# Ledger of designs, part 22: VHH binders against Type II restriction enzyme MwoI (mwoIR)

Target 1, 363 residues: Type II restriction enzyme MwoI (mwoIR), of Methanothermobacter wolfeii (Methanobacterium wolfei) (o59646)
Amino acid sequence: MKNPKFTENQKEIEKEEFEFLQKLNFIIKESLELFNTNLKNSMKFINYITLPIIMASIESKSFNPFSEIIEKHIAFILNSKMNSLGYKFLPLGYSSDLTYENDNSIIHIDIKTANLENPSDFKDTVPLGINQSSYPGVLDCKIRGKNIKADCKKIKVYPNIPTTYNNKLTITNALLFIYPDYKEIIDEIREDYIAIRELISINLKDILTPIEGSLEEFLNYKPSNEKKRLEPILDNIVRGYFIHDKLRHEFSENVEKDLEEFEKKIIGIAKKLKEREIKPVAILSISIPNGELAPHYDDEIVSGKSWGSSFRYHYKKSGNSVFKGLDNKASRAVFLHINKEYLPVLKKYFDPITVYELTEKRL
Below, E stands for the ipSAE of ESMFold2; O stands for the ipSAE of OpenDDE; V2 stands for 0.75 times the mean of E and O plus 0.25 times the DockQ between their complexes.

## First folded at step 8 (VHH)

Design r01 (from c10 with K31S R50S Y56R N60A T98R; framework vhh_7mjh_2; at its last look DockQ between E and O 0.32; V2 from the best seeds 0.00; counts 0 for: pae E 7.2 > 2, framework grips, unsure alone 64.3 < 65)
Fold by OpenDDE, look of step 10:
Structure r01 (fold): chain B 363 residues (1-363), chain A 123 residues (1-123)
Amino acid sequence: as target 1 above (363 residues)
Amino acid sequence: EVQLVESGGGLVQPGGSLRLSCAASGFTFSSYAMSWVRQAPGKGLEWIGSIDTSGRTSYAPSLKSLVTISRDNSKNTLYLQMNSLRAEDTATYYCVRRYTEIYTGDYTYFQHWGQGTTVTVSS
């Protein structure tokens, strides 16, 4: 399809997107040192959060132990900087991670973390939340290999946010933090944690009887509003033992021995996590097109794998579309940081790589 | 009806090995995680290990080097390989079907139990 010519209004919108992109890129680039320093400070306390990390990882195969830490730091930094620039924090509920307001725009910033070993998160497409963009994604007639309809045309998937708020332009940006893989460290202890939970479960009566006066009554209690789950109880016992040191004498000798071994392992995992690099392998900044720019970016903004549930910004390995300049200026997607040691790996997924250094540089 | 039938127990000398089996019926075996639990005379229940639907195993730390759990979904059978058996390993061994969701009240985490098979380690 011959790329339709941009209207003057669309050009103006894109100009505003570009201006904000540059502003955001500058802010992040300027704050990298502060960001890294803060991460280091958080890591001083890794011993205290290792067990919670393990707990959180049980149900997630691709869990990044540092994702929440990173997200919080970035949010903190951005809030401060955006305020200094005259933007007001504007939480809108079911929206992007960060939302700001100025006189002319409502800005959505999505913060994403990705694992280098999970290329599905960044190789072909970067996932965007349906609450983050105003651009309707294109849904193919095939979803996960299944045809929606034999003669169906591409369908638009509409996000939750409008292209404008009371005549203020919606601007959407994404920050993608790519991190090295920590899977091997987490996998080392995940199964042990599960084992500990099961071990405790088998011995639950012995453990809880001293704690609860009527264990049988407790266990048989069924609240009317929800089913009582065992997992929270087990996790609570684990916290009581390993974090609060309150249950040391409540276990049999054989169970205690196993718990002690697990404790040693936790300490070991903490050490490994501390020694691992916590700096991002790469930081990618992306200006997501406003919906008013349709259909110019229909090939780049596509629906997710599930009907109407999500959309993605499409990355072509050798395509220029993901790096398309705004009015032949800077790229819409640009790296703010790259660890050069990982450049060969990144190039498998990104080609070319454009880095923001006051001026854009192609690597 | 859910049935679990353990077999393979018996008398074994210290240092010996033994393989226990659990035949499952009455449910889709491949859809459930399974566990082994044992109870020594006069002692409480001891969790040995589990295997999930993907074949991933977890073991009690103290027994990890001594036991291996496996499953054959085509035969609806759970296995427990035990090596270097000691007197302390004398117990009744139970096959247990796990729930996918764990709720309090019925120990639903270990919902279905076999009758058990007895292992005696003695010189």
Scores: ipSAE 0.049, ipTM 0.522, lowest interface PAE 2.6, mean pLDDT 80
Fold by ESMFold2, look of step 8:
Structure r01 (fold): chain B 363 residues (1-363), chain A 123 residues (1-123)
Amino acid sequence: as target 1 above (363 residues)
Amino acid sequence: EVQLVESGGGLVQPGGSLRLSCAASGFTFSSYAMSWVRQAPGKGLEWIGSIDTSGRTSYAPSLKSLVTISRDNSKNTLYLQMNSLRAEDTATYYCVRRYTEIYTGDYTYFQHWGQGTTVTVSS
C-alpha cells in the first residue's frame, strides 16, 4: 500500500514519544546553567588532561576534544533528574548506557557532538548505531565502481533494540551538541606529536634491549589483530615521560631538549583550549521514530556509511521531520539552545529552525 | 641483501644548499616508507622527516621550511633537499627504511639504515 493509515496504536506511540520529548527538553533546558558550570569545573583541570586529549584525538582522527566530557556531564544531569519524571536508570549492555525505565516505557538516549565545520555530522541527518534505534533502516546494496548489484529492498538494517521490552514501549532520543571547530588547535600540535613519537622511536635502542631476537623483530611483532608492539610502547613512553616524569635524562641532551619543547607546546595548547569558547553553538533534541511506526518513516531512516551496521535518521528535507501521526504535526527535532552569533550559519543548514519554549517556536 | 647508499655530503658554506641522495637496492623500494635521520657529533639521533609509499611527507616542525623529501620509485632513489644551511646542520645524515604510514597503519620499527653521508656547514 502506497499510503497506509496510522493505526490507533501507532498514534498512541507517537503521543508517548512526543510527551517524552517535551519532558526531556524541559530537563535539559532547565539544566543548561548547571551543565555550563559543570563543564567549566572540568576545564579547570585542562592542564592535566590536554596530553590525553591530544593522544585520543590523533589516534581517532577526532577534532572535538570535549566529546567525552560533554557526554559525561549530560549523563550526570539525566541520571540525577530523570527520577523526578518517574524514570529509573537501567543499563542493558548492548543498548545505550543512558537507558531508563518507568512502568510503561524503556528510554534510550544517545548524546552526540558535532563540529560546525563538518556539516555531514549534523546537517539533515543524525548518525545512529544499531543500539540507538528500534526502526529498521532501508539498505543500499550497490557496490561502488562495480556492475555487481543486488536487489536488497527486502533486507533492512536491523537494529539491536526491539520496539518493546516485555510490553514496555521503546523510546529513543538523541541530543546533538554542535560546537565550533577545534581542528586548528589540534592541528597545531599534530606535527609536533608525530615528531616526538618518531624521535622516541629512533632512540628506543638507548633504553630498550631485547633479551631474545632483534629489537626490530620484537617491536614489529603484532600481538593484537590491529596493532604492532611498537605503537603501544611509544604511547606508554609518552605517558611515562610527560605525565609521570619517568625516563627523564635517559636520552641524550638534544633529544631531551626536543622533549622539553614539546612539553611547552602542550602547555600552550592547554591555554588555547581554555581560551576557546566551550559553549555549544547549538543543542538539538531529536525524537527517533519507534520501529512499530514502520513504514511511515522508511524514507527518513536509511543505512549509514557502514552498509548494514549503522543508520542515519534524515530529520530534514527543507523542513523538520514531524510526528506524522499527530494532528498538530509537531517537530521531532527541536533546538534547545542557539548561540545568536551563529544564527546565519545555522539557517543555512536548518530551515526552518524550531526552538523549544513553552510552545514550539520557529525562527 | 638490502642496501641503502647515501651520497651528496660534503663541506657547504652557511646559507648554502645541498641535495642528498639515497640509492636503494635489494628490496622493492616502492613498498616502503622512508625516513631521513641525522646525528650531530656527540648528540642523539634527530628525525628530519619521512615519506610514505604514495609520496606524502611529514617533517620535524623546526625543519619544515628548510627541507624537502622526495622519492623517485623508477630510480629507487630517496632525496633530501636542504636549504639555508646553518652550522647546527652539521651532522651525519642517514637514509632509513621504514614500512608503513605513520598516522593510520601499523608502525614498523626501523628495519635498515644506510652508512650515512657527512655534511659539514662551515665558513
Scores: ipSAE 0.279, ipTM 0.757, lowest interface PAE 4.3, mean pLDDT 82
ESMFold2 (binder alone), look of step 8: mean pLDDT 82; pTM 0.818
OpenDDE, look of step 8: ipSAE 0.000; ipTM 0.219
ESMFold2, look of step 10: ipSAE 0.068; ipTM 0.655
ESMFold2 (binder alone), look of step 10: mean pLDDT 81; pTM 0.812

## First folded at step 10 (VHH)

Design s01 (from r01 with S50R; framework vhh_7mjh_2; at its last look DockQ between E and O 0.58; V2 from the best seeds 0.00; counts 0 for: pae E 7.9 > 2, framework grips)
Fold by OpenDDE, look of step 10:
Order: structure tokens, then C-alpha cells, then sequence
Structure s01 (fold): chain B 363 residues (1-363), chain A 123 residues (1-123)
């Protein structure tokens, strides 16, 4: 339960947070057209990045092929806009995707992309890393619903970011870009890529024969503490063949035929990706409370993962609002964009949905 | 001890079909992806395909239309159905359990191999 009594200082802090939220929301909203145009431009080169996308998707069940592109574009736009407003870019390393400074505040902005089909990224919560907030999260002695220890007290998890920098207020915001599911497209080829790696691995010694002299030593090299993974070598061969065309003569005829077929499939996947809409399903803007506002948001901001290592913060639905201010008047979370076609799906995870326009509207 | 035993090989006429089996023991079969590999006389190893723990399959593109891999976890058995067999399909066929993580070194890229079953396609 939110402590009904908050200090004047806390009120002032929250006021600053909401003022910035409004500024940020305005900036993003006005830049949506530019953002979409830039994405379209990037997609002209989809044929060149499809294989790398596939390769990167091997370890991810819900890989968004456009996540990095989106993040880079939004960062670019924000940098330009923020600078025009008198904010100075201030990279602090392990602090956030973007950090800015003005006379009174240090601003952290986290940019996230999520797949609509991966609700863990946004369902009732926004994950925040230890480097994304100044608010100490509450960690229950539970991991994925299982008690770690009996009668364990809730623990405060303290983030990397202080509540203030040299008397400048820390302000933290998150921008979540939700995109439709690309899983069906990636799943069409992911296993084929794995198969190609296996194909190559079986014949690896033969393929690498041209580099004979050091090959045996290379393949047999075992680091003292860790075994070398074979996958990076296989990936390298794949790049050499498909991207650089340097290894085509090193494969047997049968293997070559298989690789050619795989190439055709890559082209097909690129086409499918290109045909997909590159506009986000939704953009969610969230003002994350400063740590000085603790413990008023303890019930709404929780630490999500294991003790002492990596953790993330989650906001929870609280009644009819998500991230209400201290005065219960305004929401800290608002949609800057929503594709109405997906509204029913989004409502499963967000209820109510508040959309930022000239005025906030509840949908 | 991990054991893989292939069976079902033999002589078959061109155009014929054959189903190979691989009996697995000594490990939790359902927890591992399995692959089929073959080696023709005087030739190198050729990867045929794999089936993951969820039953999803992938194949060498050149063989995709000719082969089907399946598994029965209740029987700890891997299968390879081959259709429209050709002379070039003459080989020893192996079932293979791949490493969860593949490392370079003295180890093979595949953790465990069977003894293989020989298929001969001839008129």
C-alpha cells in the first residue's frame, strides 16, 4: 500500500518526473513519422542482414529481427531532439541506453523492444535492469514462484544509479516498442541454419584443410579454464561462404548443393521480413520513480530475478491504474502509439490503456 | 553407458523404401536432439537430418524430400524413413547424439555414435 503521506520534497521530485515525461512523450509523438521513415530506409538493406539475423536468433526463442534497428533509430532521434532542448548527451557506461544532463537533472532513458508474443517482456510489468533505475526494488524470497528460503524477509535490491548526481535529480524513463510476432518467419529457417552448422561441423576438418599446419593445434586447443566452443567457428565458416564468398571451393559437391538451397531459403526469408510491417504495434512510455520516492511504490516496483546477480524491476497493475502518481491523478505509464488492430490483444496485458495525445485518453 | 544401436539396413532395389531404427539407452533420450548421418564407401560423412527435443525436424536440403526423421520417446527410439532410394544412397547409416554444447578439442563434434547399419541400393 502506498503510504498516504509523502513529503514536500517527494512531491517536488515527482513533479519534475512528470514534467519530463510530458516533454519526452511530446518529442516521441512528434517524431513518429520520421521514425517510421527511417525504419523503412533501413529495410532496403534487409537482404544483407537476414543471415546475421538468423545467426543471432539461435539463442533466442522470441527474437525480434528489428530490435537493434529500432533501438538505434530511436536513439538517433532522441539525441537530436534532446540536444535541441538543451540537454547534453552524457554517456555514463552501465547506466542506460541514453543519458542526458541539464542544469537540474540527470536523465536516464531505457529503450526496449518486445514481441507481442512474448508477454514476459511487458505483461503487467516493465523489466528494468540494475542500471536503469534509482529506485530500490523489493525482492521476494521467491524465484519463479518458489520460495528460496522459509521465512525469508523481503530484501531491497539497490540499483547502480543513485537518486542524485551532485545535487542533480536522477530522472529515469523507459520506452517500450512492442512489435508483432516474427517468430513464424524466423522459425522457418532457424532449424535449417542449425542443420547447416551440423553439416559443416561433420566435415570441418576437410573444410579447414587449406589452413593445415595449425589446424590440428587450433582444433585441439583447450583453454585452461574453458573449452572453446565450436559454434563460433562454424558461424565464421558460414559468414565466409555466404557473405564473403571465400569458401565456396572448399566444400564438396553435395555440401555445396545444400548450401545453395539454404541460400535460396535465406532470400525467401528476407522477402518475408521485408513484407512485414515495420511500424510498432505500440509504444509505451514510462516514468520510473526516483528512489527518493520509496517506499511509496514498493508494491508496484518489484525486483524480478535471483538474488545478488542480475535482477529486473517490474511494475504491477494496481487496481485501475498502472504507475499512478502520488496524488493518484496522473499515470506514469502511457501509450504514445497504438495500432487499434491490436488493441484487444494489448488489453490482455494493459488495462486500462491510457493513450497520450494532446490530452490523455483512456481506451 | 550411452548406447546407440542402429538397425533396419539391408539390400533394397532402386525406388524402394526403407525404415531405419536407432535404439538408445544409457541416457534420457527425450532430453537430447538426435541426428542421422551416413557414410558412403570411400566418401566422407554426410549429415542427413536431425530431430530436436520438441520433435521439430531439419534436413539436408538435398535429402529433404526423400527422408523423414521421427522419434518415439516412450521407446527411446529414433527413426529414419527413406523413400525413392537410389544407388547413391548406398551407405552406412549412423544415429548420433550431439553435444549439448560442442567444443573443440580431442572430442568428436558428436558425443555418441552407433555402430551403424548398412544400406545397399542395387538392382
Amino acid sequence: as target 1 above (363 residues)
Amino acid sequence: EVQLVESGGGLVQPGGSLRLSCAASGFTFSSYAMSWVRQAPGKGLEWIGRIDTSGRTSYAPSLKSLVTISRDNSKNTLYLQMNSLRAEDTATYYCVRRYTEIYTGDYTYFQHWGQGTTVTVSS
Scores: ipSAE 0.105, ipTM 0.604, lowest interface PAE 2.5, mean pLDDT 82
Fold by ESMFold2, look of step 10:
Structure s01 (fold): chain B 363 residues (1-363), chain A 123 residues (1-123)
Amino acid sequence: as target 1 above (363 residues)
Amino acid sequence: EVQLVESGGGLVQPGGSLRLSCAASGFTFSSYAMSWVRQAPGKGLEWIGRIDTSGRTSYAPSLKSLVTISRDNSKNTLYLQMNSLRAEDTATYYCVRRYTEIYTGDYTYFQHWGQGTTVTVSS
C-alpha cells in the first residue's frame, strides 16, 4: 500500500552495492590517464582497421567504430586493478562482459557505449540485457504501439542473473561511455563500399581462379537445392584486394581505377577518424539494484521494447536514483568524467549532474 | 517474360548530353530496384549506379557527378541522364533488374539484362 520498509538484509545489500560502487569509481577515475594513453596508442593503427570498420558499418546506420576499442581498454584496466581490491577474475560464459568474485560477492560489470547524438541510449536510462541484471523488470504500460491493460505494473519479467550465487551476493554495475557521433563520416563511405561490392560482382568472372573448374561451374554447383549468398565471396575479394594486395591488376583498367579511388577514400576516412576526438564525452558509473531489493526499484527497472528480452534501468525516474535504503541517499549513477566542452549538451539531458570526486580519506 | 529494352543511344559529340531510356515489361516494375551498367569495347563491365523502389540512388564514385538515374513507375521506364560526355563514355549501356541479394547457382536469372544500347562519343 505504502512504501514498504527496507529489511535489514536489504539495507546490508545496499551497503555492499554502495561500497563496491565506490571501489569501482576509484579504480576508473585513477586510471583515466592510462585509458587515454592506451586509446591514443590504438589510433596509431587506425589505417589497418579502417576497412574492417567500413565493412562492419553495412550492418547498422548507427554504427560506432570505437565501441570495441574503448571496451577492451576498460576491460584491461579492470583486469589489472581489481586484484588490489581483493577480487579475482571469474568468467561465467553466458553472463556480463566482466565477472569477478571475492569471498562474499560475485561482481558483474557491463561496459556500454552510447552515441551523444542518440539520447535514447543514455538519457535517464540505461538498457539492460537479460544477462545484465538480477532485478525483475516490471512491464512498462507506456510502450508505444502496444495496448497494455491498466494493471501491467503487476507483471514481472525475470532476468537470467540470480540474486545470489551459492550465498555470494550478486552485484551488478554498468559503465556507460558517451562519445561523439561519427555518423556523417561513416554514412558516406558506406554507400561507396556498397558500390564497390556491386562493381566486383558484375566483374566476378574475370578474377576468380578455378578451384575445381571454371568460375561458372563453381557458382552453379548445387549439391542440393541450397542457394549460397555471394556477399561473403565479395567481401573476401575486398579483403584480398585492399588488405592483402591480392588480385591487383586482375580486373580491367577501368575497374581498377574505381578500386584505386575507393582505396584513396579509405585513407581519407582513416585520417578523419584519427583526427576526431576519441576521448569519451562522459563516463557514467551505475549501480544496478539487486533483485532482492524488490519491490523498492519496481518503478525504475522496467521491461520495454522486447518484452521478455530486455529491460531499462531508469536511474532518473521521478527524481534522482539513490540507494533508497541508505541514510546518506548516495546516488546510484555518478559521472566519473565529463569533457567540459560538451557540458552544455550534457546539461540538456542530465539535471542534476552528480560527479565523483577523488576525496578519499585514509584511516 | 521479363523484357528490358534500352533506347536513346547513338553518335554524340564530346561535351554533349544524352538521356537513355529502358522500357520494362513482364513484371511489376515499381517493385524492383534497377541498375545501369556499361561496357566499353575491350573493357570490363562498369557499374554506373542503382535506384531502389523508393527512388533512392547510389552511383559509382567516379561517375557520381556526371550521371543521374531516375524512374517513372507510371510509364515502366528507367532513365540514365549523362552530361559532358567524353570519348571514354563510348560503351554499350545495359538496363538491369536486380534482386536485393546475389545468389550463386541461378546467377543470370537473378539479374535480367537488356540487350543494350550503344553510345559512341567521337571527336
Scores: ipSAE 0.012, ipTM 0.594, lowest interface PAE 7.9, mean pLDDT 79
ESMFold2 (binder alone), look of step 10: mean pLDDT 81; pTM 0.806

Design s02 (from r01 with S50R Y99T Y107W; framework vhh_7mjh_2; at its last look DockQ between E and O 0.36; V2 from the best seeds 0.00; counts 0 for: pae E 5.4 > 2, framework grips)
Fold by OpenDDE, look of step 11:
Structure s02 (fold): chain B 363 residues (1-363), chain A 123 residues (1-123)
Amino acid sequence: as target 1 above (363 residues)
Amino acid sequence: EVQLVESGGGLVQPGGSLRLSCAASGFTFSSYAMSWVRQAPGKGLEWIGRIDTSGRTSYAPSLKSLVTISRDNSKNTLYLQMNSLRAEDTATYYCVRRTTEIYTGDWTYFQHWGQGTTVTVSS
């Protein structure tokens, strides 16, 4: 049974949300130095960490090679801190990155990463999947940044997360880490990777045939959810060759030289990435409204990138840079960290910027 | 039917230049990335380079300084400019379009090839 205390009780829900937001903000703020230290340790293995990622995608869109590292470190630190405070880790399988339980609440925390080159990822809204929020979103047929189909209808998005777990309130928070772009470095290797992949592609049959006789079934199978199989297969072979040091095929002397050159270049890219400062430009903590607060926040829900599986919470008021508040008193979104060197850039998207410290300060 | 027809091959002296063309038909040329591949006598296939739908090019590192690939979508034509030709560049050159799927029974579905044009570099 739902807890009557939270059922259609905006004030009580927002109170709980606000209190947890403050706790989370404190925890993250205290852990920033530890996070940075731990990240440096990961960079000792940058060649091994970066190579798989770079070789897995050749898309032209911006890419942060450190996104997963960041996520994992934050998750680790947060889990440790939350446990120390009496929160019990409670993975539900369909929930956010982290889930915790206390006496009154089930807490969902989602970790997000963004890059400065893609302001759409952070300036106005935070994306939410059906596993990340309890809020039932009503979406227009508009996809953010894309053209609208003329005859589309509104779609209701039902999340997997309930508004309450019996007597416990669902609380959802997002932690957004904004980083500088690394596109220029990644772009240096992208075309070379394409070249290597094409080299393999030309000789794909010769490469694959000696590997396994059972490969025939695999190559003939087309999963319903996959449109293309060639690219992923090629990428896999490349990874096998370079990451696992397995020669898949005896190539001509020229091709072997090309592969060697590519390897050298990858090492060079890794070094460049390592040398670049890996610190967030900003960290935002965002309290996502509980679903019971509908329709109070319906106007703040906008279309997601994926129909039926995501939506976005607009944490900044349209036309200005003011964050949506909790009970019109405190912001649901606050900066936990800001690199002052980037303040002029951030001011283009956020004005004012309120940073959480022992006392909040407007910048 | 997808058709690719290479042209421009011939005899050239070392140090010379040559421009190959590939005329495409039977598909929306502008929607596909295209590649050049060559095969020297008695040797295996060698990938030269690729141009995607946006005009971005990728090259084999060993050939990057020697070749330039371009395309004219209005003419459905792919080009390969080769400079400073060497004896080792003697080969049959093919225009290639990849498919998006892999088939185990007939690998011809993996790629569309022209008949090729032969380049001979000799003094």
Scores: ipSAE 0.372, ipTM 0.754, lowest interface PAE 1.5, mean pLDDT 82
Fold by ESMFold2, look of step 13:
Structure s02 (fold): chain B 363 residues (1-363), chain A 123 residues (1-123)
Amino acid sequence: as target 1 above (363 residues)
Amino acid sequence: EVQLVESGGGLVQPGGSLRLSCAASGFTFSSYAMSWVRQAPGKGLEWIGRIDTSGRTSYAPSLKSLVTISRDNSKNTLYLQMNSLRAEDTATYYCVRRTTEIYTGDWTYFQHWGQGTTVTVSS
């Protein structure tokens, strides 16, 4: 690829991106104690949210049961703190839900989570959706294992976010949370939950009598592309039984005993989740290059596994990813938090580790 | 016509072992996941476990250490091995064709059941 010099406009863009990164880093770093307190408070209610977590985990093998809780707490902090820095909350339709504006910029912030046991999701890279960047990603038009390819040099992965909005610069950032692997804990109960759905399913005749037609016909009905009636009915009965104490004593005694044993396991899993460190292993703050900086980051922003609907930013592809147009060569990716217990394992994936530190103390 | 015929039941001493068989006909056995279900007299149905087309199994947690499900696709036969039998294992045991679909995660209400084979655990 041609090695062009940065234009003055591109240097100005990077100055603005760097300045915002510093503001974002300050907000998050200053708010870590509040985040930790809020997270601990949420965990007081773990017994009430464990069943929903188990139910949600069936379809996603990489599911982090706490990712939504983490994202909501950070979103709350950002929404409250960005106003104090002169940024107004401005959610746009097909954009990041955490969108803000001031006189000069439209800010998009995406909160991402990665599992420590899956380093391809965080080591030197961050996944991006089409609402999370303004930089067109390089498209790979080859099919693995086949002799089929196209010349796609004229076509990129085009995001939804423009490089500017009416002279306001688009600035995009990711906050990447690396968390422990909870797979072992969730896997302990996933098989049990499947068994409970089977148990309820075979005993549905005890509680569900169709008015017309057969129970088999009713339960296997599949309107359009929706799930069969059996699936939402099972989920509803699980919620009714375990959350609302409904349908108790409507099943035979042996079935009731098995449902009660599963209830005990839900409580046991909640205890294990409380005891496992649920705080992030690390928090990375990442400035994603604006699309006007093309082609300077073309090697670093490429199509993802979904071909034309996602991409990845390889923020260490060219050594350490930096603001390439700035003299200080500041890093575009810095750590805001490291759980000290995990520092040895983090050094396997990140060396060097660049950490943001506050210059002045806040009280 | 789909047929499932269980066999191998009978009287067994506590602590004993049994292997139940289910002979399948009238469909492509290797294309279906299969289940075992049991029912003790006067009680609700109890799901024992399933085996998919690749031989992967899952079991009711209370029975996981006591039972093993296997299949022999060349003989169109499903098996249930039960060990350390107890009086509470006295039941009629049914072979069930699990789903019309091969893929996991898409639930189908059970369509075809065998006639059952009775296991009695008694001294």
Scores: ipSAE 0.198, ipTM 0.703, lowest interface PAE 5.4, mean pLDDT 82
ESMFold2, look of step 10: ipSAE 0.194; ipTM 0.706
ESMFold2 (binder alone), look of step 10: mean pLDDT 81; pTM 0.812
OpenDDE, look of step 10: ipSAE 0.273; ipTM 0.701
ESMFold2, look of step 11: ipSAE 0.000; ipTM 0.470
ESMFold2 (binder alone), look of step 11: mean pLDDT 81; pTM 0.810
ESMFold2 (binder alone), look of step 13: mean pLDDT 81; pTM 0.813
OpenDDE, look of step 13: ipSAE 0.160; ipTM 0.628

